# VH-VL binders against FAD synthase (ribL), part 19

Target 1, 153 residues: FAD synthase (ribL), of Halorubrum lacusprofundi (b9lsn4)
Amino acid sequence: MTRVVAQGTFDLLHPGHVHYLEDAATYGDELHAIVARRTNVTHKPAPILCAEQRRDMVAALTAVDEAHLGHPEDVFVPIQRLDPDVIVLGFDQHHDEADIAAALAERGIDCRVERASGRDPRYEDELLSSGDIVDRILKQRGSDCDGAREGQR
Below, E stands for the ipSAE of ESMFold2; O stands for the ipSAE of OpenDDE; V2 stands for 0.75 times the mean of E and O plus 0.25 times the DockQ between their complexes.

## First folded at step 6 (VH-VL)

Design g2 (from fa24 with light chain H91Y; framework fv_fasinumab; at its last look DockQ between E and O 0.52; V2 from the best seeds 0.00; counts 0 for: pae E 6.4 > 2)
Fold by ESMFold2, look of step 6:
Formats: structure tokens, sequence, C-alpha cells
Structure g2 (fold): chain C 153 residues (1-153), chain A 122 residues (1-122), chain B 107 residues (1-107)
């Protein structure tokens, strides 16, 4: 059995997340998703949703066999315990595959590193980032001084 | 098998301090969110504080702020709870209790130590 | 702080009886509620997490229900080994708070 790990924040779920996890699932038989703790999200705005909710939503996706909360200090602890055959990085994830592979080797983790394909937008009003979802919410439901509301479809 | 083994019973005078240990086996200490819960004789359970894996820091119950310190020694996989300025009402059984910091953790208190009786008397 | 009011404080029942223990939270706690059993002289043991999820190895006669502010632990057919004190715990927010406990005695 080939165990695959994917990792991400998975805040406000969008089709980009679903594509990433579906693509990751094609690399093996069992997909485990690791949901990052807020303390590990340092390169972008902190997630809106708590980690447990994000994990529960990811666990409900058809492509995901199990979803796990990440470790607050050492992101490799869950990976060591899961002992995957493949780790799949997100398409736009800023980490270099070789650097991740080296870090895994230093920890004695015998694991292949791959990168998922990207997802192109398919709809005019489709949102493929948590930031865009937040911006849309603020535009449509946020208060403003003249009382106007922006319409979006 | 995962176990939490606590130090033995202690008798203290009012104003003294006590430091209770909780040794982890089966897991490494940093994989667990260690919390401390006490129970006065014939009374219910009272949470004192513990590690919050979401924020990565220790949270203390307000009642014990300034009197309690919770520390961890990863070299021995041992957690400690130190309670200072002891009073007679601090007589209780002190438990360490835990869940994982990752995976299916945060449902609180899968594993409990056997308890440590601390008696505070004149 | 969230107060957990547990009822009854004690009860006495015969083997085979259906037993119900209730916890009420002073504010909504979603399903962030656990139930614990403590036998005399022993550490507590978790029976139920997430209000209704049965811990592995716990007999199926135990069940939990409720959400928001009202929660119930049910023992469908009381057995002699169920002699214990039972506690609810809310973990929706810090400080974590237990109910005051229910002592269950067997006639």
Amino acid sequence: as target 1 above (153 residues)
Amino acid sequence: QVQLVQSGAEVKKPGASVKVSCKVSGYTLTELSIHWVRQAPGKGLEWMGGFDPEDGKTIYAQKFQGRVTMTEDTSTDTAYMELTSLRSEDTAVYYCATDLRWGKGDYYFDYWGQGTLVTVSS
Amino acid sequence: DIQMTQSPSSLSASAGDRVTITCRASQGIRNYLGWYQQKPGKAPKRLIYAASSLQSGVPSRFSGSGSGTEFTLTISSLQPEDLASYYCLQYNSYPLTFGQGTKVEIK
C-alpha cells in the first residue's frame, strides 16, 4: 500500500484545495492530509478558521482518507509517524522539492517528493484563494460610510 | 503502551512549594499536550492549566496565576507542575492528563497519570 | 468562564436500569464536551468525546447526546462495574471546566 501525504492550511476551502488533494491522491492508495496549525502559518495571513474545523472539512473531501492536525512546533513529527511513501507539494507552494527531500533524508524518512498540478479558473466569479474569499466577503457584507453594498456573482 | 507515570505522594507545610513530575513513555513528550487537573478529597475535578497546541503556549487557570509553573524536560520526557505558597485547601490528588499535539488530538484527556497526593498540613 | 451544571449530584439504581446524567453549559459550547468515568481510587477515564463519539473500548451501553448547552450521558443497562463518579468537561474555551460530578451507586 502506497501512503501519500499532502500538507496545507486549508482555511476557507476552495476548488484549488480540492484539485490539489485530488491530484495528490493519484500518487498512491491512501491520502493523509496534514492541516497546519496557526503557529506554522508565517508566510501569509493567519487562517480565519480554527484548525479543528479546517481538519474536519478536509476529512470530508472524497479524495482524503484521513485528515490530521499538524504539530505546533515541528512539522515533520506527523510525517515521521505517518511514514509516507510520497509527499505531494502544492502547485504554488514556495518550498523547493530538493530542500524538502533533503530535510526528510536528514530525519531518516524514505519518501519521494512530488508537486501537484495547478488548477486554472473555470468560472467568472470563481475564487481560488482564501484571501480572495475574504475580500469578497468584506466587499459584499462589510460596512462602509455611504451604506453602499457591492454586488458580485 | 503509552503511559504517564507520576511522582509519589508528598506532605508539605503551608507556605512551601511542591513539584510533581509526570514521565511519559510510549510517546515523546513534545508529541503530547500536557495538562494538570487536581481533585480535593471527596470533591470534583479542577483544571489547573496546560499546553495549548493551537497557540503553542501554556495556559494557566486564573485561580493559579502566579503560583503555578508548568515545565517540560524533553531530555527525560518528563513534565513538571510546581505549585508555590501552599495552603491547606491545596490538599488534593494532582493528575497529569494529555492528548496528542497532532492528528486526532484536542478532544482532551485520552491519557491520565495515576495521580499524586499532595497533603498540606501544619 | 463557562459553568457546567451537572445533574443529579448522586443517584442509586439497580442493575439493568437506564441511567441518565445531564450537563448544562452556561453558554453554547457546540459539541466540545467530553464525559469521564472515575472509579474509586482511580484516575478518570474518557468515555465520550465530541459530545456523542464513543471512545474505543467503551461498552456500547454508554452513549452521549446533545449540543450547544444541553448534554446527556446515558447508560442503557446499568451494570455492577459502572459504580463510579461521572464528570462532563467542556473544552470549547479556556479555562477548561468540569461539571461537579455525579456519583452512581448500585443497589
Scores: ipSAE 0.029, ipTM 0.670, lowest interface PAE 6.4, mean pLDDT 88
Fold by OpenDDE, look of step 6:
Structure g2 (fold): chain C 153 residues (1-153), chain A 122 residues (1-122), chain B 107 residues (1-107)
Amino acid sequence: as target 1 above (153 residues)
Amino acid sequence: QVQLVQSGAEVKKPGASVKVSCKVSGYTLTELSIHWVRQAPGKGLEWMGGFDPEDGKTIYAQKFQGRVTMTEDTSTDTAYMELTSLRSEDTAVYYCATDLRWGKGDYYFDYWGQGTLVTVSS
Amino acid sequence: DIQMTQSPSSLSASAGDRVTITCRASQGIRNYLGWYQQKPGKAPKRLIYAASSLQSGVPSRFSGSGSGTEFTLTISSLQPEDLASYYCLQYNSYPLTFGQGTKVEIK
């Protein structure tokens, strides 16, 4: 059995996420998705939704066999324990495949690194980023008091 | 397998402070979310506070705000709970409890220390 | 804060009896509910997590059910070694809160 790992923030889910995970699933028999903690999100604004909610949503996708919460300090802890055969990076993730491969080798993890393809827009007004969704919400609902709230957990 | 070993029993006077330690083994402290729960004699369990892995910070129960401090020494894999301005009502067994900082979900208190009795009396 | 109301506070039953303990949450907590067993003089031990998932190594006579605001721990056939106090815990949101506990005695 080939175990595949995909990782991401997966905040406000959009078709780009679905495509990523579906593509990732083609690389093996079982797909595990790792949902990043807020503390590990440094290259973009903090996620709107709590990690557990993001995990639950990802877990509900057909392509995903199991969803996991990431480690707040070390992204390799879940990877080490899952011991995947393949890690699939998102098409727009800034990490270099060779860099990730080297980091895995240093940790004694025998895992190949692949990159998923991107999704092209399929219809007008399609939003393929969580940030764009947030912007749309602010534009349309910015004056509303009952907007999206970060959980008190 | 995670093991938590706590410091020994304490006897304190009202107004004093107590610091209980919890040494972790099997996993590193940085891999665990440490929480503290106390139990007065013949009473139920009461959550005092603990580490939130999502925000990467410790959260305290409001009841203990300003009086409790939870710290960690990663070099020794030891967690600490300090309670100040002790009262007779603080007499209890204090437990450190933990779970992994990652997983399928945020499950709490899979592993427990043996408990530390703190007695506050005049 | 979420209040957990546990019932009964105590019960006495015979070996082989079916035992049921209930916890009610003051608001919806989905399935973020755990059950703990505490034997006299010992630290608590987790029996159930996620409302109905059996902890590894726990006998199958223990089971959990429920979602939302009402939850149940069931011991299908009470054994002498089950003498203990039992607590529910919600971990839906902070502060974490326990039920008051149920003391189970064996006749």
Scores: ipSAE 0.025, ipTM 0.625, lowest interface PAE 3.7, mean pLDDT 89
ESMFold2 (binder alone), look of step 6: mean pLDDT 90; pTM 0.930

Design g3 (from fa24 with heavy chain L32Y; framework fv_fasinumab; at its last look DockQ between E and O 0.34; V2 from the best seeds 0.00; counts 0 for: pae E 14.2 > 2)
Fold by OpenDDE, look of step 6:
Structure g3 (fold): chain C 153 residues (1-153), chain A 122 residues (1-122), chain B 107 residues (1-107)
Amino acid sequence: as target 1 above (153 residues)
Amino acid sequence: QVQLVQSGAEVKKPGASVKVSCKVSGYTLTEYSIHWVRQAPGKGLEWMGGFDPEDGKTIYAQKFQGRVTMTEDTSTDTAYMELTSLRSEDTAVYYCATDLRWGKGDYYFDYWGQGTLVTVSS
Amino acid sequence: DIQMTQSPSSLSASAGDRVTITCRASQGIRNYLGWYQQKPGKAPKRLIYAASSLQSGVPSRFSGSGSGTEFTLTISSLQPEDLASYYCLQHNSYPLTFGQGTKVEIK
């Protein structure tokens, strides 16, 4: 059995997330999604939804066999414990495949790193980022500054 | 290999306090969430509380709120559970538990202490 | 709070028998359920996690199934060493809650 791991914040789920997880699922027999905790989210605004809620939403997706909460301090702890065969990065995640591979090797984890494809928009008004959703909400319902919405992808 | 070693049996009078320790070895305490579960003689398992990493707080079962305090000493890799205003119904084996598969916030409890018997009697 | 109703409270069966224990949650808990075995005088031991995943080192005669609100632990062929109490645990939300337990005796 090939175990696949996908990771993300998965705040305010959109079709981009679904595409990511579906693509990730093609790399093995079992897909595990790791949902980052708020403390894991750096250099961008904190997620709107709590980690448990995000986990539950991700777990409800057909492509996902099991959803897990990330470690609050070390992103590699769940990976080490799951011991996956494949880690699939999102198409727009800033992590370099080689860097991740090196980090895994340093930890004695024999896991290959792949990158999922992006989703092409299917609708005229389709929103494919959490940030864009937040922007839409604020535009229609609020007056908060745009800076607080950036980085929610 | 993770091991949880608890302090020895205690005998207390009603109204007294008890503090049970749980020393973690094999891994650092900071990597895991320690939870406490008790079991009265001949009864089932009862969750008492544990750490919630999302909120950065210890969560207690409502039944024990105001009477139980859970702490950790990371320098000694030891967790503590203190229960005050002891009653006869607090007579139980108290267990610390943690999970190797997941970090703080996941509760599968695949590692347990050996248990600490606390007897409350007049 | 989520209540876990476990049944039966006790059962007696012969070696080789198929044994089934059921746990029902008062609300949906997806697969956030574990099964534990506790032998007399010992700490509990996890058998099943995520409702149906077998813990490493646990005999294959043990299996878990179910999702949502109905869960089952099955022992396909009861062995003498399986004499114990069994508990389900939900960890979907706080407070964590156990089933009442099932005492399994061997005839």
Scores: ipSAE 0.005, ipTM 0.568, lowest interface PAE 10.7, mean pLDDT 87
Fold by ESMFold2, look of step 6:
Structure g3 (fold): chain C 153 residues (1-153), chain A 122 residues (1-122), chain B 107 residues (1-107)
Amino acid sequence: as target 1 above (153 residues)
Amino acid sequence: QVQLVQSGAEVKKPGASVKVSCKVSGYTLTEYSIHWVRQAPGKGLEWMGGFDPEDGKTIYAQKFQGRVTMTEDTSTDTAYMELTSLRSEDTAVYYCATDLRWGKGDYYFDYWGQGTLVTVSS
Amino acid sequence: DIQMTQSPSSLSASAGDRVTITCRASQGIRNYLGWYQQKPGKAPKRLIYAASSLQSGVPSRFSGSGSGTEFTLTISSLQPEDLASYYCLQHNSYPLTFGQGTKVEIK
């Protein structure tokens, strides 16, 4: 059996997330998704949804065999525990494949690193990021009262 | 190696309070979800409540609502459970237990303290 | 609250016997079910997680099965050191709930 790991925030789910996980699943027999903790999301605005809800939504996707919460301090701890054969990075994830592979080797994890393909928009007005969804909500529903929030601009 | 070491046995009168400590060594409290479980003599295990350090929420079993407080001191890696208005029915061994809040660690209670006997004698 | 009904409450069996303990959830809990062994005077020890996954270091005579609402712990060949109380725990949702326990005695 080939165990695959995918990792992400998976806040407001959108078609980009579904594509990523479906593409990741093609690399093996069993797909495990690691859902990042709020404390691990430092490179973008904090998630709207709590970690348990995000994990439960990801677990409901057909492509995902199991969904897990990430470790609050060390993102490699759940990877070590799962001992995957393949880690698939998201198309737009900022980590370099070589840096991840080096970190895995340092920890004695014999694991291939791959990157998923991107998803092209299929529909007019389709939103493919959680940030874009939030921006749309604020534009359409928040304009009368919203003048102070940074993450929406 | 993770260890949970609890404070020693206590004897209390009805109406008093007790505070049991649980010191984590080998890891830090920021890595764990601490739960408290008790067991009356000759009885089964009963979950009392637990703390999730990421969300900052403590969930208490309804039976203990209003009488139990669970806190943590991350500077000493020590969790506490305080039970007030003690009754003779609260005589039990009190355990702290935890699991790592990550991937497969969502399946609870892979580390247990040794237990603390609290005796409430009237 | 999810109620866990464990049966039997106690059993007595000979060394070498196959022993089964069942646990029923009042609603679906997927595979979020653990099995614990508690020897007299000691803290519980996890045997099975995720309904069927054997904890490392636990003898292979222990196995778990089931999903949804019905779960079984099996000891394929009972040993004298298996004298203990056994508990299931659901962690699908709060409050966490244990079964009532099964006391296993050796004849």
Scores: ipSAE 0.000, ipTM 0.506, lowest interface PAE 14.2, mean pLDDT 83
ESMFold2 (binder alone), look of step 6: mean pLDDT 90; pTM 0.923

Design g4 (from fa24 with heavy chain G50Y; framework fv_fasinumab; at its last look DockQ between E and O 0.12; V2 from the best seeds 0.00; counts 0 for: pae E 3.6 > 2, placed apart)
Fold by ESMFold2, look of step 6:
Structure g4 (fold): chain C 153 residues (1-153), chain A 122 residues (1-122), chain B 107 residues (1-107)
Amino acid sequence: as target 1 above (153 residues)
Amino acid sequence: QVQLVQSGAEVKKPGASVKVSCKVSGYTLTELSIHWVRQAPGKGLEWMGYFDPEDGKTIYAQKFQGRVTMTEDTSTDTAYMELTSLRSEDTAVYYCATDLRWGKGDYYFDYWGQGTLVTVSS
Amino acid sequence: DIQMTQSPSSLSASAGDRVTITCRASQGIRNYLGWYQQKPGKAPKRLIYAASSLQSGVPSRFSGSGSGTEFTLTISSLQPEDLASYYCLQHNSYPLTFGQGTKVEIK
């Protein structure tokens, strides 16, 4: 049995997330997805959705066998518990594969580090990031306030 | 091994307050959501509320709203439940119980404190 | 609030008997249901989580079943040390609610 771990924020799900997880699943028999806690998301805006909701949505994806909440302080603790054979990084994740492998080795985790393929747009108006979805919502449905409020509601 | 050790039994008069402590070992306090459950003599279990360490959010059962405060001190890995304006019907054993915040958390109460008897008598 | 109705409220059975305890939820709670054992004078202990998953270290004579609104705890062969009160807990939504409890006595 080959256990694969994928990790990410998985806020507003989009086709890029689905592609990542489907690609990660091809590396083994069981895919475990770790959903990052808000406190550990420092390289981008904080997620809109709470971790439990994000975990539940990821768990519902066909490619995912189990979804897990990330550790509030140390992102490697759930990885150590799962003891995977393969960790698959997302296509656009900033981390150097060698740095991740070194961090895993330091913690006694004997596993391969792989990187998922990227997802090309398949539709003219397709959005492949949670940030782009939020921006679209604000542009189409947001209200702008440019002064002090006058009335009461 | 994970342990929850609660403060000792207390006897209080009506109108007083009580603050029960729950010290965690084996995990750090931030790895847990600490819930409080009480049990009146000869009665069943009653959930009181919890403190969420991620954002400091609390949810209290309606009957305790305004009388209960749940707090945590991460420097000592100790959670606290304070109940004010005590009444005789608050006589109960008070338990802290955990929900692990990572992994397969939200399957509730895999560890319990030993309980703290609070007796409210005139 | 989701009410949990537990039955029976008490039972007496002989060692070796198969016993069942039922909890019914006032609305669907999927599998967000746990079973707890409380021996006299002790804190509760989790036996079953996710309706049917056995807690590590709990004897295999305990099992849970059900989903949605009706759930059952089964002790396949009652042992003397199983004298306790048993509670179900729903955690589908806040406030969390326990069943009223079932006191199990051994004849």
Scores: ipSAE 0.266, ipTM 0.727, lowest interface PAE 3.6, mean pLDDT 89
Fold by OpenDDE, look of step 6:
Structure g4 (fold): chain C 153 residues (1-153), chain A 122 residues (1-122), chain B 107 residues (1-107)
Amino acid sequence: as target 1 above (153 residues)
Amino acid sequence: QVQLVQSGAEVKKPGASVKVSCKVSGYTLTELSIHWVRQAPGKGLEWMGYFDPEDGKTIYAQKFQGRVTMTEDTSTDTAYMELTSLRSEDTAVYYCATDLRWGKGDYYFDYWGQGTLVTVSS
Amino acid sequence: DIQMTQSPSSLSASAGDRVTITCRASQGIRNYLGWYQQKPGKAPKRLIYAASSLQSGVPSRFSGSGSGTEFTLTISSLQPEDLASYYCLQHNSYPLTFGQGTKVEIK
């Protein structure tokens, strides 16, 4: 049995996440998703939803056999626990495959590194970024908050 | 970093009850799985049970079923283990131990309390 | 229940010696095994997780190997500070179970 690992923040799930996980699932027999904790998320805004909620949502996807929480201090702990055959990176993840492979080798993990394909937009107004979703929400609902404040003045 | 601080030593009579506390810091109790492990003097480690956060229920070792109750107070980030009908054989150091939530049934004990000695004697 | 049979129960070795402790599971536990060190009067400390992964901060002289039912903790060069009891732990299924322990003494 080939065990596959996918990892990400998976905040405010969108079709891009689904595509990533579906593509990842094609690389083996069993797909495990690792959901990053807030402390694992660097160089971008913190996720809106807590890690447990994100995990539960990811776990509910058909392509995912099991979802796990990441480790706040060491991203390799879950990988070592799962001992996967394949790690599939997201198409837009900034990590270099060779760098990841080297890091795994240093830790004695025999795992190949692959990269998933990106999802092409299928319809107009499709949002394939959690950040874009947040921006849309703020644009549509933020103005309502300002109007309510003006009415109370 | 997670820290576990347990309540102080207890001396009890046979038939009495004891309740040991384990206060969590560094992370919230909801992020952790608190297990209890005891060790009789000069003996090995024995797993007692834990509160399953996934199902919201307790899982006890069969040996302690009916006598042990594990509870949590999330408002104070404190876990409790109560053992009733104490016997001399219950004399042991009791530890709380935890791992960050991973998955159901998949736990390591990364962090340990300092232990609580419970002495049961006539 | 899964029984963990640990051997030996005790050993005495000299500083610099290679020490090996074995843990056998009554059924397959994959790599869901940890090794713990307990010094006298102290709480246990995890040395190895996932059967072969070294805990951060643990000296490299410690190593774990095995999968399925046979596991080994190795101290490549025993040091005086390694005087302790060592335990394996399976967490494949409930109830969680420890090995009986191995007391390591230094000559």
Scores: ipSAE 0.028, ipTM 0.688, lowest interface PAE 3.0, mean pLDDT 90
ESMFold2 (binder alone), look of step 6: mean pLDDT 89; pTM 0.924

Design g5 (from fa24 with light chain H91Y N92K; framework fv_fasinumab; at its last look DockQ between E and O 0.15; V2 from the best seeds 0.00; counts 0 for: pae O 7.8 > 2, placed apart)
Fold by ESMFold2, look of step 6:
Structure g5 (fold): chain C 153 residues (1-153), chain A 122 residues (1-122), chain B 107 residues (1-107)
Amino acid sequence: as target 1 above (153 residues)
Amino acid sequence: QVQLVQSGAEVKKPGASVKVSCKVSGYTLTELSIHWVRQAPGKGLEWMGGFDPEDGKTIYAQKFQGRVTMTEDTSTDTAYMELTSLRSEDTAVYYCATDLRWGKGDYYFDYWGQGTLVTVSS
Amino acid sequence: DIQMTQSPSSLSASAGDRVTITCRASQGIRNYLGWYQQKPGKAPKRLIYAASSLQSGVPSRFSGSGSGTEFTLTISSLQPEDLASYYCLQYKSYPLTFGQGTKVEIK
């Protein structure tokens, strides 16, 4: 059996997330997704949704066999215990494949590193980031103090 | 498979301090969310505090705030709980208990140490 | 803080009996509830997590049910080795709180 690991924040789910996980699943027989804890998200705005909700949403995706809450400090701890054959990085994730492979080798983890393909927009007005979804909500429904004033574009 | 081995029983005078150790084996300390639970003789279980895996911080029960300090030494895979200004009411068995910092969920407390009896008597 | 009220405080039952223990939370905790068994002189052992999920290695005669504020641990056929104190734990929010415990004796 070939075990694949994917990881990410997976805040407000969008088609980019689904594409990533579907692409990752093609690398093996069993896809485990690791959902980052809020404290481990330091390179972008903090997630809106709690980790348990994000994990539950990811676990519901057909491509995902198991979803896990990540480690708050060290992303490699779950990877060591899951002992995957392949780690698939997201298309836009900031880590270099060679750097991740080196970090795995330093820790004695025998695991191949791949990167998922990107997802081109398929629909007019499709949103492919949690930030864009938040921006759209604020534009359409944002309000002045306590929501008393209707949001306007 | 994880093992939590605690330090031995202690007898203290009122006003003293105690530091109980909990050594982890089978896993490294950073993989575990260590919590401390005590049980006075003939009484129930009382949570004292522990590592919150969501925020990566130690949370203390308000009752013990200011008297308890929980620390970790990753070089020896040992967690510690120190309780100061001891009173006779602090006589109890002190347990370290844990779950993984990651995984299916934060369900507390899959593994327990054997317990450390601390007796506070004049 | 969320208070857990456990009942009964103690009970005696014969081998083979069905035993139920209840916990009531002072506010809704959804399914963030665990059940623990503590035999005399031993550390507690988790039996149930998420209100109804059986811990691996725990006999199937143990089961948990409930959601929100009312929870039940059931032992379908009490065995001599089930002599212990039983505790519920809520973990919806800090501080984590245990019920007062139920001492189960075999008669």
Scores: ipSAE 0.255, ipTM 0.750, lowest interface PAE 3.9, mean pLDDT 90
Fold by OpenDDE, look of step 6:
Structure g5 (fold): chain C 153 residues (1-153), chain A 122 residues (1-122), chain B 107 residues (1-107)
Amino acid sequence: as target 1 above (153 residues)
Amino acid sequence: QVQLVQSGAEVKKPGASVKVSCKVSGYTLTELSIHWVRQAPGKGLEWMGGFDPEDGKTIYAQKFQGRVTMTEDTSTDTAYMELTSLRSEDTAVYYCATDLRWGKGDYYFDYWGQGTLVTVSS
Amino acid sequence: DIQMTQSPSSLSASAGDRVTITCRASQGIRNYLGWYQQKPGKAPKRLIYAASSLQSGVPSRFSGSGSGTEFTLTISSLQPEDLASYYCLQYKSYPLTFGQGTKVEIK
């Protein structure tokens, strides 16, 4: 059995995430998704949703066999435990495949590194980033007094 | 759902050491923050120490510093608490307790082991 | 260290009675307070977290209130199965500290 690992923040899930995870799933028999904690998210805004909620949402996707929380300090701890055959990076993740491969080798993890393809927009007004979704929400609802309605749900 | 199963009861002499285990299932140890709480017979709950996910380190209560060591084996999903230089006052039920590793604003002790009785007597 | 003063140490009440347990913190802890129930010979069980949030599966007769330094656990209608010791826990800062506990007996 070939075990595949995908990693990401997976905040405010969109079709780009689904494409990533579906593509990742093609590299093996079992896909494990690791959901990054807020402390691991650098050089971008913090996720809107808590790690647990993001995990649960990712776990509900058909392509995902199991979803895990990341480690608060060391991204390699879950990887070491899962001992995957393949790690699939997102198309827009800034990590270099060679760098990741080297880091894995240093830790005695025999795992190849692949990169998923990106998803092109399929219809008008499709949002393929969490940031764009946030911006859309702020633009449409930022002026709405909806704060009172959300407290009653 | 998280389950914690602790090792069996221990009887020790004063000056001896005891090591209690706590095996985790449902989630991996890397996803949890393990803490230890003890309770002397007929007394209240006392926090001994545990993992702080925010700081990424184990914190011990001052009362037990130098005598207690908390460790984890991620390969077996088992947490350990070792207490040395045992005294009669250390007679208690020892619990491992945990919650998922949260970010800021963590809630503690949603899940508990069944407890381990440690009796220290001459 | 944050000291938690719990009161009363024990109480006896009849089924159907309203029961109130109080915890006071030596300094402000916002809403970083949990309430736990411990039945004889069993491990504690969380009832309330974040001072007023009811744990999933806990009967609605249990409620928590308070913020800052004064907190209250209320059982609106005491049931026979509520015989237990109850503890408050602050988790604002380390060391984590429990109240002394309240033993609830049923008449």
Scores: ipSAE 0.017, ipTM 0.583, lowest interface PAE 7.8, mean pLDDT 89
ESMFold2 (binder alone), look of step 6: mean pLDDT 91; pTM 0.934

